# VH-VL binders against o27280, part 292

Target 1, 266 residues: o27280
Amino acid sequence: MDSMNVPEVLEIKRIVEESESVKTFIFSWDFRREVRPGQFVMVWDFRDEKPMSVSLIDPVRSEIGISIRRVGEFTDRVHGLSEGDLLGIRGPYGRGFELMGRDILLVGGGIGMAPLAALADEATARGMRVDALVAARTADELLFLDRLEAAGVNISTCTDDGSCGFKGFAHERLLTLEENHDMAAVCGPEPMMFQVMRILDERDVPAQLSLERYMKCAVGICGQCCLDDTGFRVCAEGPVFWSQELSRVREFGRYRRDPAGRRVPW
Short names: E, the ipSAE of ESMFold2; O, the ipSAE of OpenDDE; V2, 0.75 times the mean of E and O plus 0.25 times the DockQ between their complexes.

## First folded at step 11 (VH-VL)

Design X90 (framework fv_cemiplimab)
Fold by ESMFold2-Fast, scan of step 11:
Structure X90 (fold): chain C 266 residues (1-266), chain A 118 residues (1-118), chain B 107 residues (1-107)
Amino acid sequence: as target 1 above (266 residues)
Amino acid sequence: EVQLLESGGVLVQPGGSLRLSCAASGFTFSDYGMTWVRQAPGKGLEWVSGISGSGEWIYFADSVKGRFTISRDNSKNTLYLQMNSLKGEDTAVYYCTRGDYSWPFDYWGQGTLVTVSS
Amino acid sequence: DIQMTQSPSSLSASVGDSITITCRASQKISNYLNWYQQKPGKAPNLLIYEASTLQSGVPSRFSGSGSGTDFTLTIRTLQPEDFATYYCQQSMSTPYTFGPGTVVDFR
C-alpha cells in the first residue's frame, strides 16, 4: 500500500530461528492487503521503525513472515522478543519481483535470501524451474536451504571459507553453473550483486535486483534513498530494479549515501 | 594530482613476514577500491589482492590465500599488504593501484621491490 | 579461472607503422577487458577500459575493440614513446587475470 498508513499492531504468532543471527517472525495477515515477493513492510518496536523484506507469503494459512538479521540496536531488541509479543507493521510497500519465462535463477547472499525465498515459492507454484545459488561467509550462515529444497528448488551453495559447497564468492560460483535462464532475481550485499549482474548481463539474462537501502518514510516523500545518476528512490521506484536500470547507476556496488548526502563506501 | 606511493619492500628470508604500505593522495580515498598487483623480475603482471572502499570486501589470488592480508586505513589514506610465510616465488615488484571489481586499475604507484632469498 | 592469452608475444615495428595486438579469454567476458602499457622500468598505465573506452589523457591513436572472447588493441601511426609492453586484463570476475604481454620493439 502506497498510502500514509499507521502501523497495525500484530502479535508474533511464531518465531523460526534460521541461524544464530537470523529469525523469521510470523504474523497472521489479512490478504485483502495483497503482498508480493520483493515488497517490504515497516516494522515498529514502539521506539524505532525499520524496513524489512517479506520472506513468507502464505494466503492459505493467512500468514506472512519477516526475516530479520541481528545487526544493531533495533534488531537486537526485536530478537529479544517472544511468541505472543507485539510489533507494529505497516505496508506492504515497493515494487515486487516480476516473473517471466520458464526458468529462473535466484542468487542470494545472506539475509538477501529472505525475499528470494518468498519468490521461490511463487515461481514453483507457477510451474517454473527454479535454480538457487545461496551464498554466505560460512555454512551456518546459509539461509532457507530446507525450505528451498521442500519447494523443489535446485540448490547450489558457496561459502567464502569453503565450509559448504563451492569455496569462494557468488559470482565465482555462478561462472561454473549452467548459463540458460529466462530471468534472474538477485538480492544480497551490493558488491555481490554488482559482480553477479555483470555475469548475467554477459549471458543476456534479464535480472531484477533488490536493494537494501534505508529511509525513514516508506511512501516516497523522503529523498534519502535516491540513487545517483538516475534519481531513483528505492522505496518508491524499488526496492526491485531491472539490471538495465542499475547499469546506469555509478554508485551501485561502490557506495551509498547517508541522510546528509555523504558517501558511505561498500 | 592522483598519487600512490608504495613503501616497505626489502630483502627478507623465506618464511619471513613483511608489511607493505601505499600512501594515497589527490582523491577521496574511501570512494575507491584498491588493488595490489605484482610483477616478478622479467615476468608479466599478476593480480594479488583487492579491497573495497570500506575494507569489508576482500579478494585474493589463490597463490597468496591464507598467507597475505590486505587492509586499509581510510583516515590515513593508506593501503596495506601484510605478507606472511614468504616464499621465493613471492619475489616481485609490488604495485599499489586504484580500482577493484567496480573500477579499472586506473592509477598505479611506482612499485616497491620485495626480494625473498636466503 | 579465466585465462588470458595474447598474440603475438613480440613484434618489431617502425615509427609511423600501425600495429594490432590480439587478446583472447578462455571464456566469455562481455566487454570487461582493460589494456595497459608498461614502459621499461616504469609502472603500467591504463590505456583502455571496457574493451573500447579510452582512458582520459590517452592519445587517440590508441583504440580497442572486441567482445566476448576476442579483443584487439590497435595503435595507429606508432610513435617513439609507444615502444613498450602491452597487457590485457579481464575484469569480469576474480581472480583477475592478465595476458602474458606483448613486447613492441623497435625494428
Scores: ipSAE 0.716, ipTM 0.866, lowest interface PAE 1.6, mean pLDDT 89

Design X91 (framework fv_cemiplimab)
Fold by ESMFold2-Fast, scan of step 11:
Structure X91 (fold): chain C 266 residues (1-266), chain A 118 residues (1-118), chain B 107 residues (1-107)
Amino acid sequence: as target 1 above (266 residues)
Amino acid sequence: EVQLLESGGVLVQPGGSLRLSCAASGFTFSDYGMTWVRQAPGKGLEWVSGISGSGEWIYFADSVKGRFTISRDNSKNTLYLQMNSLKGEDTAVYYCTRGDYSWPFDYWGQGTLVTVSS
Amino acid sequence: DIQMTQSPSSLSASVGDSITITCRASQKISNYLNWYQQKPGKAPNLLIYEASTLQSGVPSRFSGSGSGTDFTLTIRTLQPEDFATYYCQQSLTTPYTFGPGTVVDFR
């Protein structure tokens, strides 16, 4: 739709401090423009525009939330804003998550838990049994635990340093969890997602993985977002892909490309 | 031609330290994770440690965790293994391999022998 | 940790024989299984990855099969250069673990 491609100037209604480095910005939203978990919006601070996953979808309150981690100049400026300030939002864009079956596993790393938090809300509202594995480098970087608990999600945690839950990586923790799920959704750093995907493949659990770098494909920018497959390039609308689609992509989990097309290793 | 060349293996006393190096050539070093695998005399292969292309994702076998450190210098195409608090059980030929979680160990160096003995 | 076992520990064979080596994982690993060959005094080399995919440059007499917990390496029409130790290795998850090896020696 036209309204999806024209930035709407929206007032920041509320800001939730998720951690020292992550804030969720909440806006009133007209749900005649449907938003699904796994979709993203372009956030415009009147200087630069960046894709951000939708982390809260609340049609009862007519609100959406966008969770932003402080990682550079744009996000530092946005983190400096207050309730009542304005941001440009356009979208939603991209392929969202699909829910199927009765039992879902969510595996989130760091800010990757943001789109999965929105998915958890929808899955629990549908009466699905939801297990979430929440992973981070340290306890302070675990996100949305209170929100997931309030939604009735069964939570497991792991941290690289052992400061909360299992000491180790998401894929190591996943091996100790029950394997009976109808589907899974995964979002986080690509090395985490690659290793988690292998375990889910072994369990014959269909998985959907959300890749930040492929958000540009969904808005018609294909430079950095083309999939490579043994000499072939496929530009596909993301950011959510089925594991079968990613199993053929040689660069997934290994490297990405900068604006000049140079390989940047994970 | 892919080449991996290990160096640094010597006789060391128990409790000592040693750093191994692996010089890589014939491929874009930073595109690949790298792994150390060891083999005790007359025994089988044991995975020791792996490191991603950037050096940010690092994995260790429990037997060496807390004692060994893996690192890489992509500007020099070199992989390192810093071994501390060495034990007799660490005596082995140490192989440098190309590959990690995302790629099979498809090329191996010649190995370098580390002997830990009084 | 995933434990890997191989059978037999050793076997004696003649040039021209066809041989099969088995590998078992203590838990399911899908097809995330690699096979390596190590000749006496040399470093290992990769033969097969993802249970059945032959590494570039490896002779077609080598083949791999299996999934889950049970895997086989088959060498059809054994050649003199095939007398070596063969190792399986699971690639599902860290810590990566190898089988104890199977020695293929002269009859």
Scores: ipSAE 0.750, ipTM 0.884, lowest interface PAE 1.4, mean pLDDT 89

Design X92 (framework fv_cemiplimab)
Fold by ESMFold2-Fast, scan of step 11:
Structure X92 (fold): chain C 266 residues (1-266), chain A 118 residues (1-118), chain B 107 residues (1-107)
Amino acid sequence: as target 1 above (266 residues)
Amino acid sequence: EVQLLESGGVLVQPGGSLRLSCAASGFTFSDYGMTWVRQAPGKGLEWVSGISGSGEWIYFADSVKGRFTISRDNSKNTLYLQMNSLKGEDTAVYYCTRGDYSWPFDYWGQGTLVTVSS
Amino acid sequence: DIQMTQSPSSLSASVGDSITITCRASQKISNYLNWYQQKPGKAPNLLIYEASTLQSGVPSRFSGSGSGTDFTLTIRTLQPEDFATYYCQQSLNTPYTFGPGTVVDFR
């Protein structure tokens, strides 16, 4: 038993409202336990436990942040909490992003910007040049723009409805942006990530993609459901995968599986 | 055997509306995205719209944005194209095809002719 | 938008000939290119996807090659049923665009 697998009861130090549906919960953290962008923690409200990406890593203030979108009963309960309330945190878990080169591209959709915001902070702190493409359905769903701007990130936006920035989808906007990047990191809905991955493949830009549905597999909850048609065990290495690994996953961007093994289309 | 059968193509007045249907059989419909491609008389192929397997991810050609809507009913294995504010330039044979951003357009129906004329 | 061009716009050939059709994209599309055949009065059918992968059931006399911006469809030992219009189509990005077509007529 190591300390990463034991839940710690932590006080909510600060809550940041990112949008109508997204809040970031900030906790004091002992950085003797390393946390890297792309990793997640298990959040326990003393009733249910769910995986959440780490969106803020601040060793100077000794804080981590966890961004949570309101989508169901668990997240509704957590959104009802206040500063001073308690949550159980276990982790971190999973394979984080790997930074390489000097010029990097981040492509985030909706809440997928959460792990990328943490990555942006680390990349800029290392002196890297960071371009971020932030995508959402509407302007109100664009996340972390002020934080990225404060970090010195070069920001492009797109919304499906044209309410902010480019009118269209992330892959359509990406096609019009400069090709010169040493690596990319992508997080968002799988159909967006699939189409973005094709453009990055064309440009020979090595890409890392974060798949939220593989977070539970990384903590040993799911085993058999993560095999692809070739028998490659993808879930054991998640949630961050290289594009070359995802090229073997027949389901990526097309469908997923429910607990009974039935195909659920995107 | 994979089969796609389009219906609904008729003569309509400019500014009118029309709904096309495509009945699919011979495969698990919800596992595939679907696409509409059109061809004006004597002209080449033009991509119109695509829809993901669930119906949640939808893409349109600029020429039809705001006028056409694509939808599907997976319980009935049927794809739809609702065409509003029709223009003479929309006159074409409309093909239903299996495929979208994630799959090539590998099977096509026989097409249904839409004529927009006064 | 990614624009597609084809050459030649038309060609005349005899049964037994080998013919080549080219397709150019206005920007790099890797291998995200498909080829379709359309006979007069009929729906198109998929011949090749991902630039060089032959669709199941398509005769081996058809082959595709190329990557980036320049692509080629080759029909070896042309048969009577091969007289048709051929279209290339890029699958890299929406809107998906087709070439203007190449008409292969009997000489």
Scores: ipSAE 0.694, ipTM 0.864, lowest interface PAE 1.7, mean pLDDT 89

Design X93 (framework fv_cemiplimab)
Fold by ESMFold2-Fast, scan of step 11:
Structure X93 (fold): chain C 266 residues (1-266), chain A 118 residues (1-118), chain B 107 residues (1-107)
Amino acid sequence: as target 1 above (266 residues)
Amino acid sequence: EVQLLESGGVLVQPGGSLRLSCAASGFTFSDYGMTWVRQAPGKGLEWVSGISGSGEWIYFADSVKGRFTISRDNSKNTLYLQMNSLKGEDTAVYYCTRGDYSWPFDYWGQGTLVTVSS
Amino acid sequence: DIQMTQSPSSLSASVGDSITITCRASQKISNYLNWYQQKPGKAPNLLIYEASTLQSGVPSRFSGSGSGTDFTLTIRTLQPEDFATYYCQQSLRTPYTFGPGTVVDFR
């Protein structure tokens, strides 16, 4: 069944405070519109529309969850909403994660843990062994640790300042973890993803990486997926890409583009 | 034509401080991470520090952590290395390079000599 | 830290010779290896990145090969301007480490 392209006005059923800056908004969902981990929806506050990754998929309760970090005017307005308030939602859109093998690694930075939390739920429900490396600048920015633990995920943490777990970056922590995984899924800031990708490539672990900026490609704007001056053309739609698709993309990990098409460095 | 020009290398006493500068031209400075690499007299190359295009992602060699600070001013196309608590073993030619975790060190300046001696 | 070694530490060659320099990493680095040339009194220049990709403007007589831990730089038909010190460098992860260098001298 095709996804609906018209926003449906849905009531906020429940709000979970994930941290001081992150909330998960939970809605009743008609699963005739199938949703998979790694996909996103367009969230409409009746003024602006923004793409948001799905962080909870619960067919038993007929619910989806969308985790939103407070970073600007739109997200600040949405954070001001209460249970019972309304939002417009359309989708889902985009290429989701593909689960392969038996042992998987998740590497998430900050809000990048949101789509990976949904993936962890599906993987553990299938009986897979899931290792998660959860990274943030500080301990209070680590997300979904209780949810991952409840799902049976093997959790490792790292913080840049050393306030929780390993002191250092995600790629440094990864070096101290077991090397044997059938696949990895990675989501977070692109500099983190780039460095993690190289280590996984060295270990011959196929990796899927979720890039927020390529969510526009998944709704029909393909130009941003074909920015490769090294002779490789990447025209796959996002937000999830295999590492082989990203390995020759000149812009990955270096810069992104604003709405006017100007380069914004990492 | 990509050009990198280092300046600031002088003789300093142990425990002293010094700031090096690197002026960049011929490319969009903010599109590239930058790196400092040093070479002690008669020795090989040693990576010192790298900084991303925005300045938000910074990495250091263990030998300089806590003593050196890397920064950039994208409006002036300039890279900096602030060196504090200098030791004799910091004596080297310091090279400014274009590149970081995401790009090879593909262009190098001529280098600036820092001598730490009493 | 990933340690890099090079062999030989120095070699003497004549114009027209073909020479080979070897670089070994203490652990696997896939193809994340760069080669640099440094002429006396000058800054290094990038020759090859990602083990085998020739930098723009570098003569085709230079070539790189290898993956994992063992890498080779080959210079065919050595020219006078090729007498220099050559360094390998791993780009897999910080700290980025260089080999000790190989000095190529003429006789």
Scores: ipSAE 0.743, ipTM 0.887, lowest interface PAE 1.5, mean pLDDT 90

Design X94 (framework fv_cemiplimab; at its last look DockQ between E and O 0.93; V2 from the best seeds 0.00; counts 0 for: pae E 2.04 > 2)
Fold by ESMFold2-Fast, scan of step 11:
Structure X94 (fold): chain C 266 residues (1-266), chain A 118 residues (1-118), chain B 107 residues (1-107)
Amino acid sequence: as target 1 above (266 residues)
Amino acid sequence: EVQLLESGGVLVQPGGSLRLSCAASGFTFSDYGMTWVRQAPGKGLEWVSGISGSGEWIYFADSVKGRFTISRDNSKNTLYLQMNSLKGEDTAVYYCTRGDYSWPFDYWGQGTLVTVSS
Amino acid sequence: DIQMTQSPSSLSASVGDSITITCRASQKISNYLNWYQQKPGKAPNLLIYEASTLQSGVPSRFSGSGSGTDFTLTIRTLQPEDFATYYCQQSLHTPYTFGPGTVVDFR
C-alpha cells in the first residue's frame, strides 16, 4: 500500500509503436509488487500524473508495459520521450479482472484493447479458449492483433469504415458471433461498452467492464464524484466492474465528468 | 418543461431531398442522445436513427442507411435529419424524441409530416 | 432484426374495465422492453420502461410485467383518457423495433 503510493523513477527500457497514435512503454519491474490484468499505474512525467492501464505483464522478463494514446499535452510529452529517458511510476492500483470458466470473450475498442491484451496473456496461460473482438474506427487503429495471434487468440475485427473485418460497430459484430462464453471482459468507449453489455446480459454471460474514468477512485479520489443522476453511490473502486454493478449507473454510456465536475457527453 | 418542436416537413418528389429540424428546450440538450421515429399514415411506429449526446455515435435503420444523415448542434439545442434520395415509403410523420441506446424515448415532439409523391 | 407482435390488434372496453395487452418478441430480449401510449392525433408518450418500471407522472393503474419473449401491459380501472393505441418496443439492440400497436376503443 505505502510502497505503491510512492512513485519509482524508472528508465524506459523499450518503446513499441503500436500505431500512429499509440506507443507501449516497457519498464523493468520488481514482481514482489504483483500486478494483475485490469490494474493501472500512475505515470508521472515530473510535471503531471495520469492513470494508464498496464498492457503487458511479463514476470519471465521482469517487465511491465504501459500503452499510451496521444490525446493531449501530457501524452504528447510522453510520446516525445526516448529509450533511456525516465518516468515516475506508482502503483499498481485498482480492481483487476477475475477469470472463471474455460471460455472468455474479450471485446476491446481502441486503446481499451490494452488492458485486455494483458488479460489475454493470463487467460491463455491458464488454458482458457480466448476469443477477441477488436474494434476501431479504421484498420490502422486496431491494436495488438499480432500479439493476440501469437498468443493463440481467436480474433474477430470490426471497423466503422469497413477497412478491416466487419463493417460496423462492436455490438453489431457481436450479434453475428454465435459461440457461447463462460465470461466476458469489455474495455473501450462507453457507448460501445453499454451496448455490448446489454447483449451479453441477454445471453446470460457474466461480464466485467473497465471504465477509465473510475481509475481515480482507486487512488483515493472517492465518494462525491461517484454519484449517478439518481444519487446512487458507486462504492466499488474502479476501474473494473461487473455488469450487474454497472447496469444501474445512469451516467454509464451517456456522459463523464471533467475535473470541474461538468458533464461531458459521449 | 421539456419541449421538442419539429419543422421542415413538406411535399417532395421522389428522388428529392429535405432537411428536418427539431428545436429542444427545457433540459441540458447535450446530456441526452436523440432519436428520430417515423409513422406512415395509418401505420405503426418505425425507428429511423439515433445520435449520442456529443454527436459522435450514430445509428441508422437499414431502410434509410446511406440516404439519411443525422446531426446535432448542441450550441443551438437543435437536432437535424438530412433526407436524400427520398422514396414513397418515406412518407410519414417524423417525430423527434429524447433518448437513444442509453435512455428510453421519454419525450416526443408533435411531429412533422413528410409526403413523398409525384 | 427482432420482430415484435402484439395481441389483440384492437380491443373494445368500457370505463372501469381492466384490460391486458400482450407483446411478444421473436427472440429473447431480457427485460429491455418499453411501452408507449398514443392518443388520436397526438405524439406517443412513454408509459413503462425496462418491462415494469413506471415512467414518472404515469398513473399507477398502468403496470407492466414479463421477461424474455412475453410481456404484458395491464390497465386497471380504465379511464376515458386511456382510449388510445399502445405500442411495445424492444430496447435490446439496434434497430429498435416497435410492435404493430393495439387500439383500445370505447365500447
Scores: ipSAE 0.784, ipTM 0.905, lowest interface PAE 1.1, mean pLDDT 90
Fold by ESMFold2, look of step 13:
Structure X94 (fold): chain C 266 residues (1-266), chain A 118 residues (1-118), chain B 107 residues (1-107)
Amino acid sequence: as target 1 above (266 residues)
Amino acid sequence: EVQLLESGGVLVQPGGSLRLSCAASGFTFSDYGMTWVRQAPGKGLEWVSGISGSGEWIYFADSVKGRFTISRDNSKNTLYLQMNSLKGEDTAVYYCTRGDYSWPFDYWGQGTLVTVSS
Amino acid sequence: DIQMTQSPSSLSASVGDSITITCRASQKISNYLNWYQQKPGKAPNLLIYEASTLQSGVPSRFSGSGSGTDFTLTIRTLQPEDFATYYCQQSLHTPYTFGPGTVVDFR
């Protein structure tokens, strides 16, 4: 009697080093527990539990991949694990991306490319034309380029330092890209997403954006992932929101709250 | 009461450097992005540079890129503009204002005059 | 860059008049437009953001309208304190350009 609300202990089948700071951990997965691009899982290392994006959804090989950026104590410990080691996984949780039309734009910043890589695989499998704007601080942090190319995605890159592709922010590069996509999917640093959303809104491109907030329960009952003034819970009504839903969220792009409830700027 | 107070504007020679400061009070400084806007004598307003609340997101007008830097010290509630390689065209009153990519410029200081002349 | 223009560049009016100032963007900017007032010798003040939303404390005689490329600031029943220069400013994306200003002078 397995439940997504109780961690399943799974063996790390493979580890892919995506960059100096990002690894993808691959597990065998029973796809009776359906997984959609944009959903997340809670990863438990037997000491702490954190939400992580699903970056690979492969029903043919019965595999799921979870991409983890090294940013602190928990992720440092997980990055030290080897193939064959165990992690607890519960989920998936949240609302994923919905595909529409024939032409999709992906805009990803840093680790935000993880759920978009999964979405790109699904979009190309459906015969959609996929353009991706892949952004990072430096060339060494551009994620999933080979995988996206192999899937037939048309890739544009930008880096803050100009070491690869356009020098500048993702929204600045977006200004020079074609404007006629049927939809967009956006995931990355929230200031990037805010500025990208304004441009896409002006272009009348339907956009879905994936937010990150602090989570404890992941099922919407503890209130830790709530957005001010709306009652939206990132773990339940999101993490993927339509741009029109976010237009009513005053905190989007402006601030977030830490675990103690203190306002933290972007 | 929100208060922004610019300082540091002086006469400086072309090619010189100058740092402007803006002291903020009456609000939680770190919660807001900040912007510098300038106005040459008798002329209109020109956006110069903006910085997010954390200091992580920084933007510049093309006319000042590579010559100016913007920074903030949230522990001192102070915004800075470092101006290098100054030109006559940089002569202006420099205003500190509250706002960035996500907020309109809702509060303004009284400005500080920078004159670039031999 | 998005170029902003304003018309007229100046106008003369009397207390009690109603006036209209137009702002045009070189490309569509949805409703991402702000209006500022600058009185002689003073710092600018925000009047209107998102094309039509009045900033707190701004008198109801001010109103803004428009979307896309064409925007209007209207002042009904001019008061002595309304003689000033008015600037529009786009907030769609960097650089956040201002219009050249419209001077409203006493007739």
Scores: ipSAE 0.631, ipTM 0.841, lowest interface PAE 2.0, mean pLDDT 90
Fold by OpenDDE, second read of step 12:
Structure X94 (fold): chain C 266 residues (1-266), chain A 118 residues (1-118), chain B 107 residues (1-107)
Amino acid sequence: as target 1 above (266 residues)
Amino acid sequence: EVQLLESGGVLVQPGGSLRLSCAASGFTFSDYGMTWVRQAPGKGLEWVSGISGSGEWIYFADSVKGRFTISRDNSKNTLYLQMNSLKGEDTAVYYCTRGDYSWPFDYWGQGTLVTVSS
Amino acid sequence: DIQMTQSPSSLSASVGDSITITCRASQKISNYLNWYQQKPGKAPNLLIYEASTLQSGVPSRFSGSGSGTDFTLTIRTLQPEDFATYYCQQSLHTPYTFGPGTVVDFR
């Protein structure tokens, strides 16, 4: 399959309800088109288009999964779809995660676990030891626990309200962990990622972080996902960045821009 | 010019409650996290609590966790600190400062004195 | 929690002197350290952030250095307005902790 910027209309093969607000949509995929954990696709419901992380990569079944959190009109529509319904998918786009070493730490918050779940599958398949810190506001929002466990991932949970695992934020939980890893992959709210990144930096753990920004073209042309002050395009240079790269990004962890280009606080 | 003005500091009995306010001006209030730092008489500085620009991320020192709450009204450019179950050791000048996990405390108010005494 | 210490607790100097204040963290904090100046009855002012970056508006006679656990604040050619208490503060993670302060007074 050629890598084209034209959406391919695909049938929803299965829908997995991950939580009250998150569903994973599974599609048949021609793996002649390579896809990597950390990359994203543009999902088109024939009215609007949004970037979504790939959360499942299954070459055996020739399937990919896209996890979508219900947060607005577009996602409301998508969540209303059933198996057999159609969506347009174009991509994948962006830079995915790079695996190195033997031991990897995954730190995810909320829907940020989506790309990390895919990474976990690849890492475990390669025989790596995978530790995952899975964070959410409440227990009900923790994602992919069963899937991660089944893959042999060592899971540590963290919830803001203490309903499951460590009570507090992911970076706070990380402070209680003494073991170092060969590398870390981080995805979630930027306040979480920012603070996690500093801790990992202090510990000399190489870290990759996946950012989320408003994207329109996904091909590095429109500039909607450009980061201050580097000009990094999240869709082209990212969404996965090394910590050293993000250390140069003044915007990271501090604010984001809305579709109108206005600054929005975290 | 960035300005922060604290208010609400008074004498209160142990076990009492008090709400401090910080009025901000001279900058886009919502763009910045805000922090409370206190200083007991003749003592050093102690971080108390922080809140992100949106208010979604809140942090507390262990010494005040469960007793204090931090909030903000971005429409009013105001930061609040609700202090419950006050103790003598809470006696301090409370400073409002601009900054959080991602920003140094680059601007400070003049502080408001809270005295907890029987 | 990360404990911060400062040395000396106090020092006396004269106008024109060069002084150095030391701050030490109980653990490595990379360059996540800020310096503040506080005068009696006044609020603290940020001088230096990220160990060595001078805050806008702060005179160049102020400088910071260090990484890891040991940090220094240097004031060259001390001015009358520099007599104050100086605090270091780690910004690695919560709770953000301050050093006990160093009082710089007149000789």
Scores: ipSAE 0.918, ipTM 0.954, lowest interface PAE 0.5, mean pLDDT 95
ESMFold2 (binder alone), look of step 13: mean pLDDT 92; pTM 0.942
OpenDDE, look of step 13: ipSAE 0.896; ipTM 0.940

